# Miniprotein binders against UPF0696 protein C11orf68 (C11orf68): the designs that were tried, part 26

Target 1, 235 residues: UPF0696 protein C11orf68 (C11orf68), of Homo sapiens (Human) (q9h3h3)
Amino acid sequence: EDGFTAEHLAAEAMAADMDPWLVFDARTTPATELDAWLAKYPPSQVTRYGDPGSPNSEPVGWIAVYGQGYSPNSGDVQGLQAAWEALQTSGRPITPGTLRQLAITHHVLSGKWLMHLAPGFKLDHAWAGIARAVVEGQLQVAKVSPRAKEGGRQVICVYTDDFTDRLGVLEADSAIRAAGIKCLLTYKPDVYTYLGIYRANRWHLCPTLYESRFQLGGSARGSRVLDRANNVELT
Below, E stands for the ipSAE of ESMFold2; O stands for the ipSAE of OpenDDE; V2 stands for 0.75 times the mean of E and O plus 0.25 times the DockQ between their complexes.

## First folded at step 21 (miniprotein)

Design u1 (from t4 with E7R M29R R59E; at its last look DockQ between E and O 0.67; V2 from the best seeds 0.78)
Fold by OpenDDE base, look of step 21:
Structure u1 (fold): chain B 235 residues (1-235), chain A 92 residues (1-92)
Amino acid sequence: as target 1 above (235 residues)
Amino acid sequence: SITIRIRIRKGDRTWYFYWTVDDPERLRRFLRLILRWLRYLKVDEVTIEIRADSPEEAEEFAEILRELFEELGFKDVTIRVEGDRVEVTGTL
C-alpha cells in the first residue's frame, strides 16, 4: 500500500455516488415486483463497470432500495463544512461532542449501519432480507456496493435519519437482525464522511459510533450494541 | 492543513466533495486522482476551492491546479486567487 489508501477509497466512493444507480423505489413500484428485481440484479453479479455477461451493461455505482417513507435530506452540508474549517482555524480542541454539535446545528444527522460481506450467496441473501425489510417499512433506505473487478468485500449500508436518536439506531439494528443478518455491524454518521474524517485521521476521531455483535440467546434484539465513544453496552 | 472543496456538475445534478491533506505533494496526488475520476465520469463542470496557510502557498496551489487541469484536458480553465484561497473552474 502506497500510504494513499484513504484518498483512493474516498475517490472511489465519490465516483460510485455519481455513477448510475440500480434502484427499487417502493413509492412507485409494487412490492410484488421486488423478488423479480432481486433475481435480475443480485449484488454479487452486478459489476461496478458493466462487464460483459453481467446483469448491467453500463457502470453501476450502487444498488439501492427506497422505502415508502424515504425522503432524501442531507441538511446544510455546505454550512457544516464552513463551520468545520472555522473550527480548525480557531485552534479549539476538536472532540466527538464538537462534531455532534456541528451536525445538529446544520441538520446533518443521517447515519448508517455498515456490513462487509464477500461476494456470493450470503451477500445476495443478506441483501434480499434488507431489501424486503425496507419495502415492508421496517427500514427506510438501504444500498449495496456492486461487485468490483478485483473482487474483495461488498458493503451493505442501512440508513437511519438521526444518529443522535439512540432508539432509532437500535431499532434499525433490530430490523437488520430480524432479516437474518448475523455479521458484525458498525454504525457511522454521515457527518464524518462529509468532512473527510476517516479511520486514523489527524484529529483522532473515531467515525464509528456503535458496534453491533450478534448474540445467540441474548436479549429480544438478538444483538449486543456497544457505544464506542463511551465503551458502554446499550442493550 | 490544506482544505479542498470540490463542486461537480453533471447535467442538472451537482455534487460536493470535501477533503483535507497535510502537504503539497499529497495535494497534487489527490487532485490528479480526483480529476481522473471526474474525467471518467464525463462531468460537465468542476470547481475546486483550496484554502492555503498563506497567499504565497495559494499561488503555488493555483499553478498546481492549472497544470493538472491542462494535463487532463479540461477546457475553459479559470483561476482566481483571493488571499489564502484559490478557486479553479474547468469544463470537459
Scores: ipSAE 0.820, ipTM 0.947, lowest interface PAE 0.5, mean pLDDT 91
Fold by ESMFold2, look of step 21:
Structure u1 (fold): chain B 235 residues (1-235), chain A 92 residues (1-92)
Amino acid sequence: as target 1 above (235 residues)
Amino acid sequence: SITIRIRIRKGDRTWYFYWTVDDPERLRRFLRLILRWLRYLKVDEVTIEIRADSPEEAEEFAEILRELFEELGFKDVTIRVEGDRVEVTGTL
């Protein structure tokens, strides 16, 4: 290991994207098969590189579920990237507002709620709830990382189609909470992924647009969702 | 900053990756990590395009990419430099 954490994570993410994915595709697979598939491939047991005794003998980059209405649309990614390159040489300030406008102009509007959980029953239970919500149509598409050899936390990504549609983002948060998930959620627009911008970048751009915290105790239960870009509570 | 665009072919599949790199001093190490993974994944063809901050920097990156493609065992390496852009293609 060199000590370049961001570079190592980026290269590892590339490799995961290119390795095979385990996919339950509701567009072509009956919903009645979901529970058996979840039991066969719990994310705490599916290994990144394939091990004896795991469900997979070969590498798995991601475990994913596609909803019945899922229709991939990345938008004008090439135009976004060209405009980004022009902006970098323009002398104009690069801010979160600038990236937001680029994403809107090029219709690169998707984003994702993220949660990080340790391997084990809680992770598998959370994933199963999310997967059911996707197949039932409350969520569009989700993926979860497999277990790495050294352990550590795994990530569930729950996608939405438009980060500017705050009601849609809040509806996805609500569907996640209805699955019994109470941990911190962070929301990242996909524009940062398509531009390959990392958290420790020179512009101090923070890819997290929203945070969701589950409220416990008392008479009120529900999410408190904060818009980090505008410092405004959405709930 | 520097932008990196990578096109990767393995069999009938093609992948595209894009990165924005703030520090040219870290670029060689990042590219080595990427190319190590691509060799491990047994890809057929890799094309890397870098947009540098200057034509001189693009020429420096061309040499870095040439060295890395050779180091990691890529064959049939072709290099094109045009202004502040460099494109390198290699096969395994």
Scores: ipSAE 0.824, ipTM 0.930, lowest interface PAE 0.7, mean pLDDT 89
ESMFold2 (binder alone), look of step 21: mean pLDDT 85; pTM 0.847

Design u2 (from t2 with E32R K70E K85R; at its last read DockQ between E and O 0.68; V2 from the best seeds 0.78)
Fold by OpenDDE base, last read:
Structure u2 (fold): chain B 235 residues (1-235), chain A 92 residues (1-92)
Amino acid sequence: as target 1 above (235 residues)
Amino acid sequence: SITIRIRIRKGDRTWYFYWTVDDPERLREFLRLILRWLRYLKVDEVTIEIRADSPEEAREFAEILRELFEELGFKDVTIRVEGDRVEVTGTL
């Protein structure tokens, strides 16, 4: 593994967040326009840098859909970071519980279900299902990464307002499954991203709190959700 | 551990980035990577605050930051060292 992969991914994520987004905002755009927008900007064809022949001529960081109830609230990320620095210097043990308390204290509670899909029809179909679920109010907000040149997997992110609300996290999983998504899902709180806590971090913190696996003929949710911190099935 | 806080301004918008590195070599490479992306993004202003483990290390990081800002064509570069902290601001 390239020992600098985390830094590259973090820098690319920063750049994607700062580049222009293609957004369908259901608060301002009629739901009847969604199908035309999806047809115009299929995520498998939208390119990260606006390549010749792509639907976009300019760089696109993300393709996003905002639901009627979407309200952007990141909480006190700056206060969170300062408290995290103070915690590191204190020599106190750092645990998942510590991060949860920091997140609560600073109201940095957002999290997301993540799915990784290869470019193509399956991705575009998955995105269309998610986008419809957002516009219909089953989900609040979602985004998908545009196509990169190197043919890497694209990521769909489906957000929840509170990673500490287990019911809300599970409801979002159910809505994703109801949209026809059958791939592996992982849930990550944004607090880990804001603190630069990635995979293989020095604190041995796992940024993935939940894992959802599709189940045929199983629970009413159509998935099995594992709590990764406790190694317990929640469904 | 070395903590890196980046404030980025582009037009009327401000972004924040936070990272931690364990060694000065990784710090240099990380800063170079980030500053290249910020140049690509055509940001107006960048402020980088680094918390070092000592005032001596903070001065070393100030020099690294100066060199990288100059190398990458940032203008109006200002550097402040206060104890174990260094702050660098530059424009594009």
Scores: ipSAE 0.786, ipTM 0.937, lowest interface PAE 0.6, mean pLDDT 90
Fold by ESMFold2, last read:
Structure u2 (fold): chain B 235 residues (1-235), chain A 92 residues (1-92)
Amino acid sequence: as target 1 above (235 residues)
Amino acid sequence: SITIRIRIRKGDRTWYFYWTVDDPERLREFLRLILRWLRYLKVDEVTIEIRADSPEEAREFAEILRELFEELGFKDVTIRVEGDRVEVTGTL
């Protein structure tokens, strides 16, 4: 379709980041208020632009929950971007390994598990479980997209602090599964987001580092997690 | 590849976005989409910096950015070209 290019998606993502967010911040809000907040703002009913009949009258870019232990640290993003530009002009190969090393060198280590769900009770139930896991301390930060006018799938992002800490990434997967979520999860390091690298890029870099599948002969936690960069099962 | 760095100010808030673009033929459309969103969002000031693959390409992008800023109604447009980099600032 002509209206759904990578450029259109990137511009819409920018706009969503800049519009207001609906945030439950456990660092400043009592945990006892979470259930009322979840009931007021189910992601299947919160609309991107404040459509008639929605709980929001203003645009909403994201719905987010910050855990009590959330301490944001993006790292040296400016240094990362400068080094990325220098690397492109150096003639040295650009590979997943060089991207990983840039991220480590500049301390841009965060990443996120992603899941895509259609609007409805399944989405709202999954989000509520994730949000409770964040407030209870099993997860640190999560966000979910609002309902688009088109009614397409929405995304839940569950962040981790360090994509190189495989045990921490697996613990987050386990917490997601404990919330009753059985769909495919994919994990993207934030370095790809900060460098603005499209999925279809000239270096064939794959932003998906890990993949989690429920019920496919996984660990005792009910997941089978694959390291896509090394084609190695972690579970 | 081409890199695009955007700094956006609205009130007391500032945002930074960064993209790596492989296809220069799609750059004009992408920049138009971005600037159209920023006008809709009623931002105060936009600075776009593009690192081109050559100084000649940077001058071509400067013309494209001038045209787009005018098309989308930005005011007080300033343009700086230095080597392979172009920087355009405008206000709404």
Scores: ipSAE 0.852, ipTM 0.942, lowest interface PAE 0.6, mean pLDDT 90
ESMFold2, look of step 21: ipSAE 0.828; ipTM 0.933
ESMFold2 (binder alone), look of step 21: mean pLDDT 84; pTM 0.844
OpenDDE base, look of step 21: ipSAE 0.752; ipTM 0.926
ESMFold2, fold request of step 22: ipSAE 0.842, 0.846, 0.833; ipTM 0.939, 0.940, 0.935
ESMFold2 (binder alone), fold request of step 22: mean pLDDT 84, 84, 84; pTM 0.841, 0.843, 0.844
OpenDDE base, fold request of step 22: ipSAE 0.785, 0.778, 0.780; ipTM 0.936, 0.935, 0.935
ESMFold2, last read: ipSAE 0.802, 0.826; ipTM 0.920, 0.933
ESMFold2 (binder alone), last read: mean pLDDT 84, 84, 84; pTM 0.846, 0.846, 0.845
OpenDDE base, last read: ipSAE 0.783, 0.781; ipTM 0.936, 0.936

Design u3 (from t4 with E7R; at its last fold request DockQ between E and O 0.76; V2 from the best seeds 0.80)
Fold by OpenDDE base, fold request of step 22:
Structure u3 (fold): chain B 235 residues (1-235), chain A 92 residues (1-92)
Amino acid sequence: as target 1 above (235 residues)
Amino acid sequence: SITIRIRIRKGDRTWYFYWTVDDPERLRMFLRLILRWLRYLKVDEVTIEIRADSPEEAREFAEILRELFEELGFKDVTIRVEGDRVEVTGTL
């Protein structure tokens, strides 16, 4: 089974995306209802399959918050995939730069900051901070994975519209840090997900473009952001 | 590389998934995992398109798909092979 970890994670991610989501949509729901919604559906208690005693009776794939400015746009994912197949067939070298150009050409520009936290108070507090930042307009959209049966770490995803907009990526990091989150953050473009490119892929592509580490006594940003592709600090 | 395109219908919603594998063993494993999850999700219809490296390999993948769809209790299984491509459709 260890040889198929990527396939397992892809299949589980597909199932989570297709199962019902618990969504707070700030475009249609008053911001004053957020605290009651967070209290009703703390991510450490929401179970993936609606276990007895959980706040959800039905399966939940994700818990999400949509901001006022949220507009789902994935770009030309089908064209991206066709161009990716053509690139593989061409025998041309596949580089992070090549994928960046494919993403730009097909307008598949979304990306996300990721944080992994154990179930419990720290996760629920981090999620509440992120959800508030989304509803207040500092962030556009975020989601958190429900509690798994195995009690593994839950993931919070905070999206940005354009992984090529370095300023927008850094602004989202700043908003996450302002919400009191001190853990390691990694930024991943969605183009890698749409192409099935995970860690330890055959092309040696790193799907993590940025890494944010909390810095005590640092700048107003409160973090150090590393560009992993160039091994350069951006802050 | 083997390319897998999956179209899933459940009620009024349609989902599209994309994956790539390097070998037939990994393909078989991935397909088995996906089809098990689709059964869990109680989807109405699934279509899987595979692009092989040859027409011979496409025929091999057609048989793998048939076996997996039948094993996992899919109904109305249809298979089409066109050159290096195979398409399988089934219902739950």
Scores: ipSAE 0.756, ipTM 0.930, lowest interface PAE 0.6, mean pLDDT 91
Fold by ESMFold2, fold request of step 22:
Structure u3 (fold): chain B 235 residues (1-235), chain A 92 residues (1-92)
Amino acid sequence: as target 1 above (235 residues)
Amino acid sequence: SITIRIRIRKGDRTWYFYWTVDDPERLRMFLRLILRWLRYLKVDEVTIEIRADSPEEAREFAEILRELFEELGFKDVTIRVEGDRVEVTGTL
């Protein structure tokens, strides 16, 4: 490592967004084809750069499933970015509250639940369950990173359309848990991505808005979701 | 903080990226990493706009971008500095 980990990750994320994606689009592909597609392209075997022996011969930036109701809408991103720049020169405080208000004003409301899993059967099983939930309509859209050459954890992103709609965010959490996923989930509003704000930023803004933990034992088995901005449990 | 806007064209596709950078000392490395990836991806045209904290910083970033575009082999490089903003466009 050369001490520029955040910069490397940001540039690599840019490259992944620009490389081709493997997409199952339920709007144009029959749902009965999903299982064959999942078997052909398990995320633990789809390599980032098309390594020999992988199912893909070309680079893949993301593997994605679009639900039948998926309608992408980023909102007024250019207006958001302009207002962000004006806010920085205004002398006004920059807080999670001001970011939330900018996102609302410019209709940049999407966000995502994230999970990180090592390559292998558990990752492929989790992805398959999420992909089925998307095609069946319980979730709108999800993506998973391909396998990096040197290994490491992969990420599954499950999008929701409005981070301020706590019920909608909790419904997505419930759908993820119904697929048998028990690992830690963290939720990040897309406003932080569109403003390119690093985790270690000078305002100490934490891009994680919600956390979901699955309680395995005891009388309170189930998902526990914490709103980190207000330090309250939503469940 | 410094803001970076990038417009990228390859064929009929266009991408937009945006970053907020707290530490100008890290900017040269970040821009180098970005441009190395864009060269690897064989893009047609790159426009980078940086909003600096001052006009003096914008001129410094103009020099950094000129050096990096040359280092990474970009052609037809156009540089425009206006106030606290610098814009550089190049093609591969």
Scores: ipSAE 0.873, ipTM 0.950, lowest interface PAE 0.5, mean pLDDT 91
ESMFold2, look of step 21: ipSAE 0.866; ipTM 0.950
ESMFold2 (binder alone), look of step 21: mean pLDDT 85; pTM 0.849
OpenDDE base, look of step 21: ipSAE 0.735; ipTM 0.923
ESMFold2, fold request of step 22: ipSAE 0.866, 0.835; ipTM 0.950, 0.940
ESMFold2 (binder alone), fold request of step 22: mean pLDDT 85, 85, 85; pTM 0.857, 0.851, 0.855
OpenDDE base, fold request of step 22: ipSAE 0.742, 0.756; ipTM 0.924, 0.931

Design u4 (from t4 with E7R M29K R59E; at its last read DockQ between E and O 0.61; V2 from the best seeds 0.00; counts 0 for: end hemmed in, 9.5% free)
Fold by OpenDDE base, last read:
Structure u4 (fold): chain B 235 residues (1-235), chain A 92 residues (1-92)
Amino acid sequence: as target 1 above (235 residues)
Amino acid sequence: SITIRIRIRKGDRTWYFYWTVDDPERLRKFLRLILRWLRYLKVDEVTIEIRADSPEEAEEFAEILRELFEELGFKDVTIRVEGDRVEVTGTL
């Protein structure tokens, strides 16, 4: 490993955010069109760069579904970044609590459940379940990465408005599980992304706050949610 | 730590990117990586602000930025050094 994996992932994420998106917007498009849209753009077949024979001829950064209640609000990301720089310069201890307070102060509260799946039927089926849950108002917004490399995993991101709202984070996990998703989920606040805080960062911060594991015959939620910071089960 | 702020304009849209690196070698590699992606994306304008640990390091970073912008075929390259900060703007 070249030790530059975080920078590559960050640059690829930036490029994906800037490239065109395939979007189903439930605010403007009838829910009855969702099945046709899903059939037209199955995420296992949509290619990152518009490869020959793909359903897309142009590059696609993300495939996304917006719910009827979706309102884009990233908060004061610039103010957050400035405060983060000032904090680093101050030499004060940096903790998960510090980042939580910065996020609250600057209203940068979005977070996401992440699932990684291999391309194919299971991915497309999982995405279809999530997309329906978004259009039905059980989830606000979700996106899936297109197929970039043969054998490479694709990621589905399901957003919540506030990573500090434990109940909202847990409700989203329940909705994902109700959509039939049984894989491992990890929850990451976007504040860590906006500050360039990835795995193995110099501040020893874990960007994953929660982990959800599917449970057969368990609670009505169908999952066990672990608080990674405190190593406590929440369910 | 070296802080990097990137403002990217493409059409009517603006994006911001933020990163931190620990050394000038990683900085050069990172900047080259990002600028290659920005070239791929056919962005209109890029502004990079770097915060150094000293004015002398800021001048070093200004030269790194100049070299990389020129290497990658950016136009209208402007560089400003103010204390421990360097700002570079270029177009494609």
Scores: ipSAE 0.828, ipTM 0.948, lowest interface PAE 0.5, mean pLDDT 91
Fold by ESMFold2, last read:
Structure u4 (fold): chain B 235 residues (1-235), chain A 92 residues (1-92)
Amino acid sequence: as target 1 above (235 residues)
Amino acid sequence: SITIRIRIRKGDRTWYFYWTVDDPERLRKFLRLILRWLRYLKVDEVTIEIRADSPEEAEEFAEILRELFEELGFKDVTIRVEGDRVEVTGTL
């Protein structure tokens, strides 16, 4: 067996997507039930495979909260994948610009802010704040990974509808920070996920489009958001 | 690069996955990891389609998939090679 490789991570991600999810759906569940649900399923205690003593007796791939306004639309994924295959045979250069244009053309525009936290109080507190922001309508959908056997960091994903809509991406960053989250955030457009492009790829494509750092001092906003493709500060 | 499409059925549910692979030398190990997980998850049916860079490469991948489906205990295995594409379906 190899250690941690991109192939191992991709296969494990597939398995997590296929296992059951624990979902709080604000479209069908009253907001008054959220606090009890969060207390029952803290991400530091929900185990990936249903360990004895866990709140879950069966495997859990993800813990998720859907907001009242969540209306999923992944776009023309099949057309995106066909165009990607045609582009690779065309002999034309593959760049971040060509990926962006494919995503726009096929309306595959969603993306997500990511944060990585160790199991414990900070993770559970951050998730609870994000979940409340989703139910209150400041965010549309978020998920968090469960506790893994190895005890490594867990990930919170906060989705946005359109990675090219910089205002919308910045508003999601602000909502995350308003929940008291001060760690590094990175933003990945979903086009890279739908095309299954690894970070270490032959085109040197970097799936991280934006980076957010929380800074104190003289800053009135507290966030500094960098567009990594253009080396431009958005804040 | 080569592309991998996977369709997975378990009961009433169906999943679709897609990967772009730069290094064909690692493809066998990746597919084994995938199929091992799918066996553990007790899926009903798996279809894997690979677009290769040539018809010769597609035939090579057909052999790899056949061996892996047998290794991991899949039944009713069917293989279709058409041009630079190979499709393998199996059940558990």
Scores: ipSAE 0.835, ipTM 0.936, lowest interface PAE 0.7, mean pLDDT 90
ESMFold2, look of step 21: ipSAE 0.822; ipTM 0.931
ESMFold2 (binder alone), look of step 21: mean pLDDT 84; pTM 0.840
OpenDDE base, look of step 21: ipSAE 0.816; ipTM 0.945
ESMFold2, fold request of step 22: ipSAE 0.831, 0.814, 0.821; ipTM 0.933, 0.929, 0.930
ESMFold2 (binder alone), fold request of step 22: mean pLDDT 85, 85, 85; pTM 0.856, 0.854, 0.853
OpenDDE base, fold request of step 22: ipSAE 0.826, 0.826, 0.825; ipTM 0.947, 0.947, 0.947
ESMFold2, last read: ipSAE 0.827, 0.823; ipTM 0.931, 0.931
ESMFold2 (binder alone), last read: mean pLDDT 85, 85, 85; pTM 0.855, 0.853, 0.856
OpenDDE base, last read: ipSAE 0.822, 0.825; ipTM 0.947, 0.947

